# VH-VL binders against Uncharacterized protein mtre-1 (mtre-1), part 9

Target 1, 142 residues: Uncharacterized protein mtre-1 (mtre-1), of Caenorhabditis elegans (q09347)
Amino acid sequence: YHQYRELKCSTPTNSIRGGPDRAECHLVLKAEELETGRPVPTGLGCWQEDHDGEEREYCDIVCPKSHTVFISYIDQGHRACFNFITYQVEKRNDEHVLWRSGKCLNSTVNYRIGCKFDDPFETQFKSDNEIFAHLRARARRV

## First folded at step 20 (VH-VL)

Design v2 (from q2 with light chain K95R)
Fold by ESMFold2, last read:
Structure v2 (fold): chain C 142 residues (1-142), chain A 120 residues (1-120), chain B 111 residues (1-111)
Amino acid sequence: as target 1 above (142 residues)
Amino acid sequence: EVQLVQSGAEVKKPGESLKISCKGSGYSFTSHWIGWVRQMPGKGLEWMGIIYPGDSDTRYSPSFQGQVTISADKSISTAYLQWSSLKASDTAMYYCARLYGDYFSLFDYWGQGTLVTVSS
Amino acid sequence: QSVLTQPPSVSGAPGQRVTISCTGSSSNIGAFYDVHWYQQLPGTAPKLLIYGNSNRPSGVPDRFSGSKSGTSASLAITGLQSEDEADYYCQSYDRSLSGYVFGGGTKLTVL
């Protein structure tokens, strides 16, 4: 069983280098890799934490209980986002999040993400309303 | 207040080009998807495509891909719908609409519409 | 068929309750995608009426309500008033068409 996500992060001027403006990110939910998808509101499901003195922004990618999560493609012009250095997919309990740090926070970048499940995604969420509620509640746990 | 203001009505002949506009105000233009919807005379609503002005990511309904071009200029908070060669069957009302920023994938604010008439 | 099916017209007397159906398939409404409803008054742009199956945006009277079950959705209007005379569209997402889909529209006539 599979699901796809895009995490689309952009600055106001679509800057591809780390600059003065923070990028804002939004998730696009897809059942198929090339589907148009359903955009999640910008910023919803994303938050900031300090990690050992380094600021990170985490975004829930809505792949709960997924056994395999991978980034299949990263669209960035200037290399400000480096795997395991300024971004990574991280598992928190049964949830997966993508974090960014450093100059990656201020850069336009698009992540294409795949998630594989043992059970259909519909066993986790019965409607988009439930996904929305999940993401809204995310901020209360930070 | 959120507003989407579209360009004025157009009367064109077959074979002519056209670019109509939709200017957004009262919200962060670069952080919301904008869609285009066609309504043929006396008919219902048809989704044509959406664009994310933040990075110009553009996605078309299969029924309209290759038939129109959707674009945006985020420096002036404006989205566009354009034809390279109009047909009489393009006669319709065209709406721009914003995807809802506080919920999933619905069209919460609509422009007033641009009537395009293509006739000999 | 990926197009959402609505009755072409419905009617009711002032003060009555009417319902407008929206029938889809397993590729749209039946695949957990939400249903939204729009009101289009004569000569005007559509306006969001109901979102996420049953939620009302601010400013929409509580006599408008929505529901979803299986592959179908319903818009209910109670306390029918003459200003409710309009076209009503349901909208969802269709996985097989990879995009947003609207119903054919329902003209509501207040008798």
Scores: ipSAE 0.667, ipTM 0.872, lowest interface PAE 1.7, mean pLDDT 88
Fold by ESMFold2, last read:
Structure v2 (fold): chain C 142 residues (1-142), chain A 120 residues (1-120), chain B 111 residues (1-111)
Amino acid sequence: as target 1 above (142 residues)
Amino acid sequence: EVQLVQSGAEVKKPGESLKISCKGSGYSFTSHWIGWVRQMPGKGLEWMGIIYPGDSDTRYSPSFQGQVTISADKSISTAYLQWSSLKASDTAMYYCARLYGDYFSLFDYWGQGTLVTVSS
Amino acid sequence: QSVLTQPPSVSGAPGQRVTISCTGSSSNIGAFYDVHWYQQLPGTAPKLLIYGNSNRPSGVPDRFSGSKSGTSASLAITGLQSEDEADYYCQSYDRSLSGYVFGGGTKLTVL
């Protein structure tokens, strides 16, 4: 059983190597790899933490209980986001999150993510209302 | 207050090009997807496509892919819908609409519409 | 014609209850995607009326309600008033068409 996600992060000027402005991210939910997808409101499900003195921004990718999560593609042009250095997909209990740090926080980057499950995704969420409630617990609000 | 203000009505002939606009205000234009919706005379609503002005990511309904061009200029908070060669069947009301910033997969604010009339 | 099927028209007298159906398929409403409703008053743009199957935006009176079951959704209007005369559209997402889909619209006439 597969689900796909995009995490789309952009700065006002589309800076790709780090710049003066923080990128804002939003998730796109996809059941099929090449569909239009359903964008999540910008910032919803993302939050900041310090990790060993380094600022990180975490975004929930809505793949609960998935046994395999992989990044199939990263669209960033000039490289400012490095796997395991300034970004990573991390498992927290039954949840998967993607964090960014350093220059990656101020860079335009789009992640294409695949998630594999033992059970259909519909067993986790019965409707978009449940997905919304899940993400709102972690939303950043203006 | 969130507002989407569209360009004025157009009367065109088949084969002519056209670009209509939708200017957003009262919200962060670059952080919301903008969609275009067609309403043919006496008919219902049809989704044409969406664009994310933050990075110009553009996605089309299969029915409209290759038929129109959707674009945005984020420096002036404006989205566009464009035809390279109009047909009489393009006669319709065209709405821009913002993808909702507080939920999923719906359009919470709509422009006033741009009536496009294409006739010989 | 439309991906989501609505009756072309419904009517009711003031004070009555009317319902407007919206029938989809397993690729949209039946695939757990939410249903939203829009009201289009004559000569105006559509306005969001109900979202997430049953939620009302600020300013929408509670005599408007929505529900979803299986591959279908329903908009109910109680205490019908003359200003409710409008076209009503349901909307969802369809994974096989890869996009947003609307019903054909229902014209509500207040008798």
Scores: ipSAE 0.720, ipTM 0.880, lowest interface PAE 1.5, mean pLDDT 88
Fold by ESMFold2, fold request of step 23:
Structure v2 (fold): chain C 142 residues (1-142), chain A 120 residues (1-120), chain B 111 residues (1-111)
Amino acid sequence: as target 1 above (142 residues)
Amino acid sequence: EVQLVQSGAEVKKPGESLKISCKGSGYSFTSHWIGWVRQMPGKGLEWMGIIYPGDSDTRYSPSFQGQVTISADKSISTAYLQWSSLKASDTAMYYCARLYGDYFSLFDYWGQGTLVTVSS
Amino acid sequence: QSVLTQPPSVSGAPGQRVTISCTGSSSNIGAFYDVHWYQQLPGTAPKLLIYGNSNRPSGVPDRFSGSKSGTSASLAITGLQSEDEADYYCQSYDRSLSGYVFGGGTKLTVL
């Protein structure tokens, strides 16, 4: 069973190698790989943490209890976002998050993400209302 | 206060081009998707497509793909709907609407509408 | 044809309760996608009335309520008033059509 996500991060000037402004990110929820999708409000489900002196921004990708999460494509101009260096998908308990750091925080970048589940996604959320509540609860954890 | 202000009514002939506008104010224009909705005379609402002005990512309803162009100029907080060759069947009211505020998959603020009349 | 089916019209006397149905399918309302409602007063743009099935935005009276069950949703208006005379549209997302879908609209007449 598959779900797809896009994490879209952009700066006001579309800086691709870092710049003065922090990128704002939002998630796009998709049941099929090639569909319009349902955009999540900008910033919802994202938060900042210091990790050993390095600032990171984490975004919940809404793939709870997924056994496999992968980035199928990353759309960036000049590379400021490098896997395992300035971004990574990380599992926290039953949840998956994507973090970014360094110049990637101030860069326009779009991620295409796939999630595989043992059960249909509808068994995890009965409505968009539940997804929204999940993301709002994430914002309050900080 | 969030506002979407659309360009004025248009009277055109079949085959002419047209570009109508929607200017957003009172919110971060580049961080919200904006959509276009058609309402034909005496008919209901039809979603045409959405654009994310932050990076110009544009997605169309299958019913409208290839028939219109949606674009945005984020430097002036304005979204556009454009036809290269109008048909009489394009006669309708066209609304721009912001996709969500504190929730998703909904249109929370609407422009006043732009009436487009296409007749010989 | 509208993806979401609404009755073309409903009517009620002042003070009464009316309901407007919105029937979809397993690719929209019957999945997990929420239903939103819009009010379009004569000669005006649509205005958000109910979102996320049952939530009221600021400024919408509590006599408006929404619900969702199975493949259908319902808008209820209690204490009907003359200013409620308008067209009402339901809206959801459809994964098969890959986009946002509206009901055909319901004209509410206050007798």
Scores: ipSAE 0.608, ipTM 0.868, lowest interface PAE 2.2, mean pLDDT 88
Fold by ESMFold2, fold request of step 23:
Structure v2 (fold): chain C 142 residues (1-142), chain A 120 residues (1-120), chain B 111 residues (1-111)
Amino acid sequence: as target 1 above (142 residues)
Amino acid sequence: EVQLVQSGAEVKKPGESLKISCKGSGYSFTSHWIGWVRQMPGKGLEWMGIIYPGDSDTRYSPSFQGQVTISADKSISTAYLQWSSLKASDTAMYYCARLYGDYFSLFDYWGQGTLVTVSS
Amino acid sequence: QSVLTQPPSVSGAPGQRVTISCTGSSSNIGAFYDVHWYQQLPGTAPKLLIYGNSNRPSGVPDRFSGSKSGTSASLAITGLQSEDEADYYCQSYDRSLSGYVFGGGTKLTVL
């Protein structure tokens, strides 16, 4: 069973490499790879943590209990976002998050993400209202 | 206060081009998707497409893909709906509407509408 | 036909309770997508009335309520007032059509 996500990060000037402004990110939820999708409010489900002196911004990609998560495409011009260096998809318990750091925090980038599940996604969330509540609860914990 | 202000009514002939506008204020224009909705006389609402002004990502309803152009100029907080060649069947009220910033999949603020009349 | 089916009209006397149905399919409401409702007063743009099936935005009276079950949703209005006379639209998302879908609209007449 598949679900798809976009994590869309942009700066006011659409800087492709480390500008003066922090990128704002939002998730787009998709059941099929090529659909319009349902944008999540900008910033919802994202938070900052310090990781050994390095600032990181984490975003929940809403793929709980997924057994396989992959980035199928990353859209950026001059690269400031490098896998395992300035971004990574991490598993935390049954949740998956994407973090960014360094110049990637101030760069326009679009991630296309796929998630594979053993069971239909609908078994975990009965409605969009539940997805929204989950994302709000995560923001409150930070 | 969030406002979406649309350009004024248009009276056109078939075959003419047209570009109507929607200016947003009172919120972060580049952080919200904005959509266009058609309402033909005496009919219901039809979603035409959405754009994310932050990066100009534009997505169309299949019924309208290739029929109109949606664009935005984030430097002046303005979205556009454009026809290259109008038809009489394009006569309708056109609304711009913002995707809600505190939930998803809904339109929380609407422009006042732009009436487009296409007749010989 | 519109993707989401609403009755063309409903009516009620002042103080009454009325409901407006919104029927979809397995590709929209039945696929777990939320339903939103809009009020369009005569000669005006639509205004958000209910979102996320049952949430009321600020300024909407609590006599407006929404619910969703299976492939259908319902808007309920209690304590009808003359100013409630308007067209009402439901809206959802449809994964097969890859986009936002509206009901055909319901004209509410307050008798």
Scores: ipSAE 0.694, ipTM 0.879, lowest interface PAE 1.6, mean pLDDT 89
Fold by ESMFold2 at other seeds, fold request of step 23:
Structure v2 (fold): chain C 142 residues (1-142), chain A 120 residues (1-120), chain B 111 residues (1-111)
Amino acid sequence: as target 1 above (142 residues)
Amino acid sequence: EVQLVQSGAEVKKPGESLKISCKGSGYSFTSHWIGWVRQMPGKGLEWMGIIYPGDSDTRYSPSFQGQVTISADKSISTAYLQWSSLKASDTAMYYCARLYGDYFSLFDYWGQGTLVTVSS
Amino acid sequence: QSVLTQPPSVSGAPGQRVTISCTGSSSNIGAFYDVHWYQQLPGTAPKLLIYGNSNRPSGVPDRFSGSKSGTSASLAITGLQSEDEADYYCQSYDRSLSGYVFGGGTKLTVL
């Protein structure tokens, strides 16, 4: 069973290799790869943590209990976002998050993400209201 | 405080081009998707497409893909809907609407509408 | 045709209760997508009335309420007033059509 996500991060000036302004990110939820999708409010489900003296911004990608998560495409001009250096998909318990750091925090970048599940996604959330509540709980941990 | 102000009514002939506007104020224009909705005379609402002004990502309803162009100029907080060659069947009321910044998949603020009449 | 089915019209006397149904399918309402409701007063733009199935935005009277069950949703209006005379639209998301979908609209007449 598949779900798809986009994580869209942009700066006010669309800086693609770092810049003075922090990118703001929002998730787009998709059940099919080629659908319009449902945008999540900007910033919802994202938070900052310090990791060994380096700031990271984490965003929940809403793929709980997924056994496989992959980035199928990353849309960036100049590389400011380097896999395993300034971004990575990380599993935390039954959840998956994407973090960014360094110049990637100040860069326009879009991620296309796929998630594979053993059970249909609809068995985990009865409604969009439950997805919203899940993401709001993340925000309160900031 | 949130406002979407659309350009005025248009009377056009078939074959003419047209670009109508929707100016957003009272919120972060670049952080919200803006959609366009058609309402033909005496009919219901039809979603045409959405744009994210932050990066100009534009997505169309299958029924309208290739029929209109949606664009935005974030420097003046304005979204646009345009036709290269109008038909009489384009006669309708056109609304812009903002995707809600505090929930999912809904339009919380609407422009006043732009009546487009294409005749004779 | 509309993707979501609503009765074309409903009516009620002042002070009464009416309901407006919105019937979808497994690709929209039945796929857990929320239902939202809009009121369009004559000659005006639509206005958000109910979101997330049952939530009221600020400024919407509590006599308006929404619910969802299975592939259907309902808008209930109690204590009808003449000012409630309008068209009402339900709206959801449809994964097969890849987009936002509206009901055909229901004209409410206050008798």
Scores: ipSAE 0.674, ipTM 0.877, lowest interface PAE 1.8, mean pLDDT 88

